# VH-VL binders against Probable Brix domain-containing ribosomal biogenesis protein, part 19

Target 1, 157 residues: Probable Brix domain-containing ribosomal biogenesis protein, of Methanosarcina barkeri (q467k0)
Amino acid sequence: MLVTSSRKPSARTRTLCKLLSRFIAGRCMTRGKMGMQELLEFAEGGPLIVIGEYHGNPGELSFYDEAGELLFSLRFTDWYSKELDSYWFSGIEPKLAGQGEIAEAFKVFFHFQRVENDKIDQLPPSSTLIVVGENDIDFMGSGKSLFKLNLRGFKKY
Short names: E, the ipSAE of ESMFold2; O, the ipSAE of OpenDDE; V2, 0.75 times the mean of E and O plus 0.25 times the DockQ between their complexes.

## First folded at step 9 (VH-VL; framework fv_iratumumab)

Design f1 (from e3 with light chain W94Y; at its last look DockQ between E and O 0.83; V2 from the best seeds 0.00; counts 0 for: pae E 2.4 > 2)
Fold by OpenDDE, look of step 9:
Structure f1 (fold): chain C 157 residues (1-157), chain A 117 residues (1-117), chain B 107 residues (1-107)
Amino acid sequence: as target 1 above (157 residues)
Amino acid sequence: QVQLQQWGAGLLKPSETLSLTCAVYGGSFSDYYWSWIRQPPGKGLEWIGDIDYSGDTEYNPSLKSRVTISVDTSKNQFSLKLNSVTAADTAVYYCARLNWEGWFDPWGQGSLVTVSS
Amino acid sequence: DIQMTQSPTSLSASVGDRVTITCRASQGIDSYLTWYQQKPEKAPKSLIYAASSLESGVPSRFSGSGSGTDFTLTISSLQPEDFATYYCQQYYSYPLTFGQGTRLEIK
């Protein structure tokens, strides 16, 4: 999977691109002048996540399939834990927990292994986990929240 | 905890090329952007540019034409080259980690570079 | 580019004084501002991030406030170790930029 940004990303958008790509064991690139077709080629036929900006900062994730069709998008505000400053990414894909439309969309898009809510505590401490909640998406590592996306909107196309 | 150690030549003549290297210890080199910042004697701080492990760079427009930042992933090091130096480039140069949000922590110990004829 | 302007450029104060330093951005940067403390021959040290969040290990006498274009660093009761130069830095957009600095000297 490829995570990319707007054509001229802010500092925070650029770093979120890196962070998100690391978390999902994907690739990150700054978009530059690349168009959608070029991005898809760069993604080597894989799906694409584009980080959009609001007021010059990251505020939207757009999810595209292999054909470049927009599947769904999320509006959010981001939060980062100080735990990130010392966290080591293993390069292993995260698991996915949660319920609802967004969780289902993530399941179809990422194909990450699903974990039931009552089984989260049984995961190895080294595991990474995406927890889709009602009001936020929590990106967890080592049993701690590393960063969150506070949900502001969801649109399915 | 992440620690940065930097080194390079401290005395240059005008028109020469500044060259500094920064080594990263105790942290994930591939997870962050790494920056160079300079400070002329008695003056403020100026961001020069940054780079990640893949070679993705951003430069200060004021220096872009003369600056090259490179990375050696095999050594967890990144370097700064500044061409055609003048007295105005005399400064303490710092390497630093650019954190996830966009400020610097930690910093290297700094390297004084003096340009004098 | 976003210009950061600090005021004052320098000030003298005594131990125990309340000190305020201001930083103004040339455009709105929300709360994407960090304050640094720098002592002679040392690298800057971050004190405040996100305009008002205190870094770990920083004394509670330090505080930050503001959003948009106007920001303030406050030292409620100045201690001897607080005499230094202070810088603000925006991380709203590239290029990353600093204020020109505020030198805090002993009166």
Scores: ipSAE 0.408, ipTM 0.839, lowest interface PAE 1.4, mean pLDDT 93
Fold by ESMFold2, look of step 9:
Structure f1 (fold): chain C 157 residues (1-157), chain A 117 residues (1-117), chain B 107 residues (1-107)
Amino acid sequence: as target 1 above (157 residues)
Amino acid sequence: QVQLQQWGAGLLKPSETLSLTCAVYGGSFSDYYWSWIRQPPGKGLEWIGDIDYSGDTEYNPSLKSRVTISVDTSKNQFSLKLNSVTAADTAVYYCARLNWEGWFDPWGQGSLVTVSS
Amino acid sequence: DIQMTQSPTSLSASVGDRVTITCRASQGIDSYLTWYQQKPEKAPKSLIYAASSLESGVPSRFSGSGSGTDFTLTISSLQPEDFATYYCQQYYSYPLTFGQGTRLEIK
């Protein structure tokens, strides 16, 4: 799957694009002047995530299917752990935990293996995990939070 | 901890091409953007541009016509070329990592480049 | 381009003084501003990010404040090791730009 941004992204948006793409074992591409048709072509039949900005900084994820249909969007503020400074991404798809409509939307969109909350501690030490909580989405590696999206809104289409 | 080591020719004549290389140790090369920043003696800092492992670049518009940043992913290195130098290009040049929040940490040790008259 | 203007360009102060340095952006940058310290013949070192968040290991005498266009760096009680030049940098939009620097001399 492809992660990209609004046009003329800030440095923070470029780095989130790369970070998210590496976490989900996807690809990141700079938007440039591309419209939706070109993005779908570069996605090579895969789904698409677009990072939207507020005054040049990341604040929205928009989730598109392989046909370019907008499925849902999230509004957020971002947070990054110091653990990222020494973290090495495995390239393995993360597992998904949590409940609620965002977790269900993620399950349908990503098809990641779902893990019950009480079995998280049984995961291998190299595991990566997306935990959908009430107020945030926690992107975890090696049992530690790497970055979070603090939720400010969710909309289905 | 991530460490940056840089090298390249330090004394140039006008019209020559400045060439510097930066090697990345102790961290992921593929996960970040890597930057060049310069500082004329006794003056402020100027961002030159950045690049990632795939060759995705951003350049300062003031230098874009003369600058090329490139990567060698097999060596975890990235390089700066600045064409047609003049005395105004005399500066300490730094490589640096663009971190996840969009600012620079860590920095290389710096390389003084002097363009003679 | 977003121009960053620091004030003062230089100052002299005594050990124990409270020092403030200001940085003004030519347009609003929210809180996307980092302060760096640079000692002679060394690379810059980040002190404060997001206008007010201290980097790990930075002494608590350093603080930052501001949002929008006006920002300050404060050293509450100047120490001899604080002799350095200080730079602000915006990371709101490309091109990434720095202030011209403030040279702090200990007298």
Scores: ipSAE 0.584, ipTM 0.860, lowest interface PAE 2.4, mean pLDDT 90
ESMFold2 (binder alone), look of step 9: mean pLDDT 93; pTM 0.943

Design f2 (from e3 with heavy chain S30D; at its last look DockQ between E and O 0.87; V2 from the best seeds 0.00; counts 0 for: pae E 4.3 > 2)
Fold by ESMFold2, look of step 9:
Structure f2 (fold): chain C 157 residues (1-157), chain A 117 residues (1-117), chain B 107 residues (1-107)
Amino acid sequence: as target 1 above (157 residues)
Amino acid sequence: QVQLQQWGAGLLKPSETLSLTCAVYGGSFDDYYWSWIRQPPGKGLEWIGDIDYSGDTEYNPSLKSRVTISVDTSKNQFSLKLNSVTAADTAVYYCARLNWEGWFDPWGQGSLVTVSS
Amino acid sequence: DIQMTQSPTSLSASVGDRVTITCRASQGIDSYLTWYQQKPEKAPKSLIYAASSLESGVPSRFSGSGSGTDFTLTISSLQPEDFATYYCQQYYSWPLTFGQGTRLEIK
């Protein structure tokens, strides 16, 4: 799974690309002048996430299937915990929790193991977890929020 | 606590290639972009470029034609090469970690590179 | 490229003075600005990020303000260890750029 950005990304967009790719055990690359066909070749048959900007800040994720078809998009503002400064990414895929349209889209797109909300406390303490809430998506590691996407919109295509 | 140790360079003649190496300790090499910044004596700072463990690079356009940043993931090291140096390239060169917000922390100890006139 | 211009380029002050250093960006950078302190023969040290957020362990006499194009670093009561060079740095877009520095010296 490949994470990339719009062309000429801001510094924060470029670092979010890397952060997200590490959390989901995917790959990140700078887009440069690549078009969709070139990105699909770099994805090696896997799906794509493209980070878009709003006024120079990361503000949109666009989710493409292996054929380059846009499946859905999220609009957001980002938030980072200081816990992230000392966090060690294991390369293990996260589990997915939460309900609603976004959680279902994530389940289909990522294929991560879904965990019911009442079973979260039974996960090993070292688990990584994407929690889809009403107003945010919380990316958790070692029982703590590492970063969040505060939701501003969701669209299916 | 991430720590950066750098070495290389020294006295160069015009037209030679500057070469510096930075080793990363106490942190995940794979998680960050790693940067080179320089500072001419008594002057301000100039970002040169950065790289990650997979070889993904960005370069300052002012230096792009002469600069190459490389990574050796087996040693958790990254390197700077700057071709065709002149006296204007005399500076203290720093390696630094680009943090998740987009500024630099921590920094290496610095390496003075002097290009004779 | 976003040009960062600091004022003044050099400043003489006494221990106990209030000191103000400004930084102007050639275009809007929201609050994506970091202030660094650099002492002789040492690497820069970050003091303030996001224009106004104080790094852990930095004395409370340091503060930052501003958004858009105009930013200010203030030292409310100058201490002997504060004589250094101060740099602003934008992290809004590539290439990352620094101000030319402000040398803060003993009057």
Scores: ipSAE 0.272, ipTM 0.751, lowest interface PAE 4.3, mean pLDDT 88
Fold by OpenDDE, look of step 9:
Structure f2 (fold): chain C 157 residues (1-157), chain A 117 residues (1-117), chain B 107 residues (1-107)
Amino acid sequence: as target 1 above (157 residues)
Amino acid sequence: QVQLQQWGAGLLKPSETLSLTCAVYGGSFDDYYWSWIRQPPGKGLEWIGDIDYSGDTEYNPSLKSRVTISVDTSKNQFSLKLNSVTAADTAVYYCARLNWEGWFDPWGQGSLVTVSS
Amino acid sequence: DIQMTQSPTSLSASVGDRVTITCRASQGIDSYLTWYQQKPEKAPKSLIYAASSLESGVPSRFSGSGSGTDFTLTISSLQPEDFATYYCQQYYSWPLTFGQGTRLEIK
C-alpha cells in the first residue's frame, strides 16, 4: 500500500504522509511530478492513498483501488500527541475497531483484522489500532492516542 | 534518549567537497527524517536538507545543486556532501532529528568546517 | 520561501527584567512556529513549539504567543542563565527557515 501527497506538499503534509505510511505498515513517497498512472505503477498494483491539502495543510485523504478508481474520501483536521516523539513503530499492520460507514470502508480497503470495542483493552501493549469513531479516527499505539483525524466530511464514490 | 554523533573533515580548500557523517543512537532510525543545518560564524541558522531511511530527500533550494544527502540504514547513519565549497560555506554544521511536526530535536554536537586558501 | 524576521537583532537587559522578542513571518504560518535558545558553542535548544506550547523541562518564565504572521517570546523575569541567542523557526512549508536571531546580552 502506497501513501502519497500533492505535487508540492507542505511540511505538515509530507510528515503526515510518512506517519500514516509507517502506521499502516505501508510505503510513502512524495508525489512530485508523478501522474496517477505512474503512482499506480509505483504502488506495484496495490491500493493508493493520496493526501490532499487545504490552505497549505493536510485536509483530505483520497482512497484509490488497484485500478486507480476513487473509492471514497475523508475531510479532516489533524491532531498529534507528544507521545509520537518517542513512539517506536513495529512495522506490523494495525487492527481496526469501530462501527459505521467509514469503518466498513476501511475494512474493505485495508483488510486489517477487526477488533470489537469491548476487546480493545485486551490487546497487547505493542499493538497498534485504528479506532473509527463518530467524529474522529483515532490512531493508537501502546494504548495511547498517537494522532487523530477529526472528521469534517465523508464521500463515497 | 536519542543521541546524535557527527564527524568529518574540518578544513577545506576552495572547490573541494565537504563530507560529514552523523550516527544515530538510542532511537528509531526509520521513524524520522534526519536533517543537516549550518551556521556561519556569528550568524544565523540555515536548513540544508533532510533524508529518511528510504532515501526520500528534501533540499534547500539555495543549495540543492551542490548538496547530496545519503543514508546507510545498516549503520543508522546519514551523510552530507557539499560540492565546490567557497569561503561562504565556512560554518558549524549540525545534524539533527526532524520530528513529526517539523522542528529539530535532538541535535548533534556540531562540526566546524573552515574553507580557506 | 517564507522569511522570518526577528526584532530586535540584539538587546541588553538585567537580571529580573521582563524581555520580549518578536518574530514576523512573510506570510501566514498559523501556529507552526518554534523558539530556540542557543548558548555559545552549543547547539540550539527548543523552548516553545506550536507558537505557545512550553517544551518539557523549560522554566515557566518562558512563554510564547501569536498566530498567523506575528509571534512573541517573553521571559517574565530574566535569570543569569537566560543570556543567549534566540531563534524562531517556521515549519509550515518547505524550505524550513529560521529568523536571523536575537542576541540577549547582560547590561
Scores: ipSAE 0.443, ipTM 0.843, lowest interface PAE 1.4, mean pLDDT 93
ESMFold2 (binder alone), look of step 9: mean pLDDT 93; pTM 0.940

Design f3 (from e3 with heavy chain N99R; at its last look DockQ between E and O 0.04; V2 from the best seeds 0.00; counts 0 for: pae E 11.7 > 2, placed apart)
Fold by OpenDDE, look of step 9:
Structure f3 (fold): chain C 157 residues (1-157), chain A 117 residues (1-117), chain B 107 residues (1-107)
Amino acid sequence: as target 1 above (157 residues)
Amino acid sequence: QVQLQQWGAGLLKPSETLSLTCAVYGGSFSDYYWSWIRQPPGKGLEWIGDIDYSGDTEYNPSLKSRVTISVDTSKNQFSLKLNSVTAADTAVYYCARLRWEGWFDPWGQGSLVTVSS
Amino acid sequence: DIQMTQSPTSLSASVGDRVTITCRASQGIDSYLTWYQQKPEKAPKSLIYAASSLESGVPSRFSGSGSGTDFTLTISSLQPEDFATYYCQQYYSWPLTFGQGTRLEIK
């Protein structure tokens, strides 16, 4: 799975690209002059996430399948915890919790193992977890929020 | 805690290639991005570029045509090469950890590179 | 590129003085600014991040303020170990850029 950005991303956009790719045990690549076809080739037939910008800030995630078809997109504002300063990524895929259209879209896209809300507290301390809420998506590590995407919009294609 | 140790040649002639290496201790090499920064004598700081364990790089446009940053994950090391050096490349070169947020901490001890005929 | 301009380039002060250093960005960078302290023949050390957040282990006499284009580093009561050169750095956009530095010397 490949995470990339706009052609000339801000530092914040690249930061999110790096962070998100590490969190989902994927790869990050600065898009540069690459078009969508080149990105798909670079993704080696895997899914593609493109981070779009809004006023120079990361503000949109676009999710593409193996064929390069846009599946869905998210509008958001990002938040980062101080816990990121000392967090160590294991390289293991996160689990997925939550309900609703976005959670289902994530399940289909990522194929991460689902966790019921009442089982979250039983996860090992080293586990990472994506929690899809009504108003935000929480990216958790070691039982703590590492960063969040505050939802502003969802569009399914 | 993360510590950086760097080494490399300190005296070059014009047109030669600068080569420096930085070793990372006390932390996971794969959990961070790693940068090179330089400082000419008596002047400010200039970011050169960064890299992660997978080889993902970003370079300062002012130096991109001459700069190559690489990693050796088996040794927890990353290196800087700067081609076609001139007197303008005389500086103390630092390796550093690039934090997720976008600033540098910690830094290596620095390496003085002097370009002279 | 975003240019960072510090003021003053140098200043002299005495122990116990209140010292203020400013940094101006050529465009808005929100709060994505870091302050460094550098002593002779040493690497820079981060003091303040996110414009106003104090790094761990940094004395409370250091503080940062500002957002957008204008930022300030303040030392409330200067100590002997504070004489050094200070730099600001933006991490809003690539390439990452630094101010030209402010040299704080003993009066």
Scores: ipSAE 0.182, ipTM 0.762, lowest interface PAE 2.5, mean pLDDT 92
Fold by ESMFold2, look of step 9:
Structure f3 (fold): chain C 157 residues (1-157), chain A 117 residues (1-117), chain B 107 residues (1-107)
Amino acid sequence: as target 1 above (157 residues)
Amino acid sequence: QVQLQQWGAGLLKPSETLSLTCAVYGGSFSDYYWSWIRQPPGKGLEWIGDIDYSGDTEYNPSLKSRVTISVDTSKNQFSLKLNSVTAADTAVYYCARLRWEGWFDPWGQGSLVTVSS
Amino acid sequence: DIQMTQSPTSLSASVGDRVTITCRASQGIDSYLTWYQQKPEKAPKSLIYAASSLESGVPSRFSGSGSGTDFTLTISSLQPEDFATYYCQQYYSWPLTFGQGTRLEIK
């Protein structure tokens, strides 16, 4: 999977690109002047996530399939915990938890193993987890929130 | 909603410098590249170049030796200069927002530039 | 540079007709193609992106198809406001390039 952004992203947008790509065991790329063909070529047949900005801050994720078709988008405000400073990403694919339309879209897009909410505590210590909640998406490592997307909208195309 | 308003000189003589300015209204000026595109009478559209908030530019190779695009971040404006114009530079000139995917939306209202010969 | 060639250069049609306009790229561009409509003395307006996806507010009588090198814009039942010039544009690679246009005129 490839995560990228606009041509000259803010520092905060670059941060989210790096964190998200590490979390999902994907790749982050500085877009530069690349067109869509180059982006999909770098994705090597995988899907693409693009981070959009609002007033210089990350505010939208757009999810594209392998053919470059926009599938859905999320609007959000971002939040980062201090736990990130000492956290080491293992490269292991995360598990997915949560209910609702966004959780279903993530299941189809990422193909991550789904975990019931009441079984989260039974995961190995090295586990990473995406928890789709009512008002946020929580990206967790070892039972601690690392970063969150506080939801402001969801759109299917 | 993002909107573009453009202005500048309409009548030029050969060898003069074309100068156009585009103002961006809305909250997205720092987020995108901003482009100039021209359309000679009865011809298709030609991308001239783009610029972002930081002054990073890209130019069409066919025009690169004569084109300067600049930005005024205090006014959310960007400008086109085209040196040494000839009758072949007669066209309607548009400013437009370059979407990251590569198409243009929205567009300015257009400015007809006529170079008399 | 990727050259975009539209056919026909002009087309005469009547209200209610089904109209097709084609665009051919000089090399494969996957589906990275947009269609614009331009009326006299107005800026172009994007209609379709990604070859087949309608922009918001665009009437459903407009549709796009194709991938690779050959693309088609179709208007299923022509309306008076559809008489305009139509352009395709590739966004597969730099530099960005446009077709030469197709004028759609009243027969």
Scores: ipSAE 0.006, ipTM 0.502, lowest interface PAE 11.7, mean pLDDT 85
ESMFold2 (binder alone), look of step 9: mean pLDDT 93; pTM 0.944

Design f4 (from e3 with heavy chain P106Y, light chain A50D; at its last look DockQ between E and O 0.88; V2 from the best seeds 0.00; counts 0 for: pae E 4.5 > 2)
Fold by OpenDDE, look of step 9:
Structure f4 (fold): chain C 157 residues (1-157), chain A 117 residues (1-117), chain B 107 residues (1-107)
Amino acid sequence: as target 1 above (157 residues)
Amino acid sequence: QVQLQQWGAGLLKPSETLSLTCAVYGGSFSDYYWSWIRQPPGKGLEWIGDIDYSGDTEYNPSLKSRVTISVDTSKNQFSLKLNSVTAADTAVYYCARLNWEGWFDYWGQGSLVTVSS
Amino acid sequence: DIQMTQSPTSLSASVGDRVTITCRASQGIDSYLTWYQQKPEKAPKSLIYDASSLESGVPSRFSGSGSGTDFTLTISSLQPEDFATYYCQQYYSWPLTFGQGTRLEIK
């Protein structure tokens, strides 16, 4: 999986690109002048996530398949925990929890192992988890929220 | 706790190349951007650039043409090269960790680099 | 580039004084601002992040406020160890930029 950004990303967007890529055990790259086809080639057949900006801040995730087709997009505002400053990513793919359209979209896109809400507490402490809620997506590590995307919109194409 | 240690030559002549290295201990090298920042004597701070484990770099446009930041992931080290130095490049140079949010939370001890003819 | 301008460049104060330092950005940076304290021959130390969030271990006499373009660092009651140079830094956009610094001296 490849995470990239707009061609001229802000500092915040670049940071989220790296963070998200590390969390999902993927790769991050600065888009620069690359077009969609070049990005897909760079992704080596993996899925592609593009971070869009609003007013200089990351505000949209666009999810593309291997053919470069836009599958769905999320509008959001981001939040970061101080826990990130000392967190160690294991490089293992996160689990996925939650219900609803976004959770289903994530399941299809990422192919992460699904975890039921009542089983979250049974996960190893070292586990990472994406929890799709009604109003936010919580990216958890070591049983703590590392960062969140507060949802503002969801569009399926 | 994360610790940064830096080293390199401190005295240069004009037109030479500045070279500094920073080693990272006690933290995940691959999970952060690592930056160089300089401070001329008695003056403020200037961000030079940063790099991550994959070699993704960002440079200050004011220095981009002369700056190269590299990384050695096998040693958890990253380096700064600044070409064609002048007296204006005299400064204390710091390596630092750029955290996920965008500020510097851990710093090296600093390296004074003096450019003098 | 976003220019960060601090005021004042230097000030003298006494122990126990209330001190205020301002930082202005040349454009809106929301709350993406950090305050650093730097003592002689030492690297800067972060005090405040996100304009108003206190860094761990920083005394409560330090506080930050502001959003958009105007920001303020306040020391409610100056202590001897607080005499230092303070810098603001924006992390809204590239390149990362600092204010020119405010030197806080003993009166």
Scores: ipSAE 0.229, ipTM 0.792, lowest interface PAE 2.4, mean pLDDT 92
Fold by ESMFold2, look of step 9:
Structure f4 (fold): chain C 157 residues (1-157), chain A 117 residues (1-117), chain B 107 residues (1-107)
Amino acid sequence: as target 1 above (157 residues)
Amino acid sequence: QVQLQQWGAGLLKPSETLSLTCAVYGGSFSDYYWSWIRQPPGKGLEWIGDIDYSGDTEYNPSLKSRVTISVDTSKNQFSLKLNSVTAADTAVYYCARLNWEGWFDYWGQGSLVTVSS
Amino acid sequence: DIQMTQSPTSLSASVGDRVTITCRASQGIDSYLTWYQQKPEKAPKSLIYDASSLESGVPSRFSGSGSGTDFTLTISSLQPEDFATYYCQQYYSWPLTFGQGTRLEIK
């Protein structure tokens, strides 16, 4: 799975691209002047996430299938925990928790193992977890929030 | 704790190539972008560029034609080359970690590079 | 490029004084601004991020404020160890840019 950005990303957009790719055990690549077809070739048949900017900052994720069709998008503002500064990413795919349209879209897109809310406490301490809530998506490691996307909109295509 | 140690270059002649290396200890090398920043004597700071473990780079447009940043993932090191130096390139050069928000939380000790006439 | 302009370029103050230095961005940068302190022959050290958030271990006499284009670093009661040069840095867009610095001399 490939994560990239719109052309000429801000500093914060570029670092979010890296952060997200490490969390989901995917790859990050600088967009440069590449068009969609080139991105799909670098994705090597895998799906693609593009980070777009909104008001000068990272503010949109666009989720494309392996054929380059836009499936859904999220608008957000980002938040980062101080826990990130010392966190070590394991390269293991996260588990998915939460309910609703976004959680279902994530299940279909990522194919991560889904975990019931009442089973989260039973996960190994090293587990990483994406928790889709009503107002945010919480990216958790070792039982702590690492970063969040505070939701501003969701659209299916 | 993350610690950066840098070495290389001292006195150069015009037209030579500046070469510096920075080693990263005590933290994840692969999860971050690593930067070079310079400071001419008595002046402010200028960001030169950055790189990650996969070789993904971004350069200051003012230096892009002359700068190359590279990475050695087996040693957790990254390097700066600046071609065709002039007296204007005399500065203290720092390596630094670019954190997730876009600012620099860990810095190397600095390396003075002097370009003579 | 977003130009960061600091004022004043230098100042002298006495221990116990309240000191204010400013940083202006050539365009809006939201709150994506960090203040650094640099002592002679040392690397810069971050003090404040996101315009107003203190880094761990930074004395509470330091504070930051502002958003958009105008930002302020304040030292409420100057101490001898605060002799240094202070830089702002924007991280709103590439290239990352710094202010030209403000030298704070204590006397």
Scores: ipSAE 0.248, ipTM 0.764, lowest interface PAE 4.5, mean pLDDT 88
ESMFold2 (binder alone), look of step 9: mean pLDDT 93; pTM 0.942

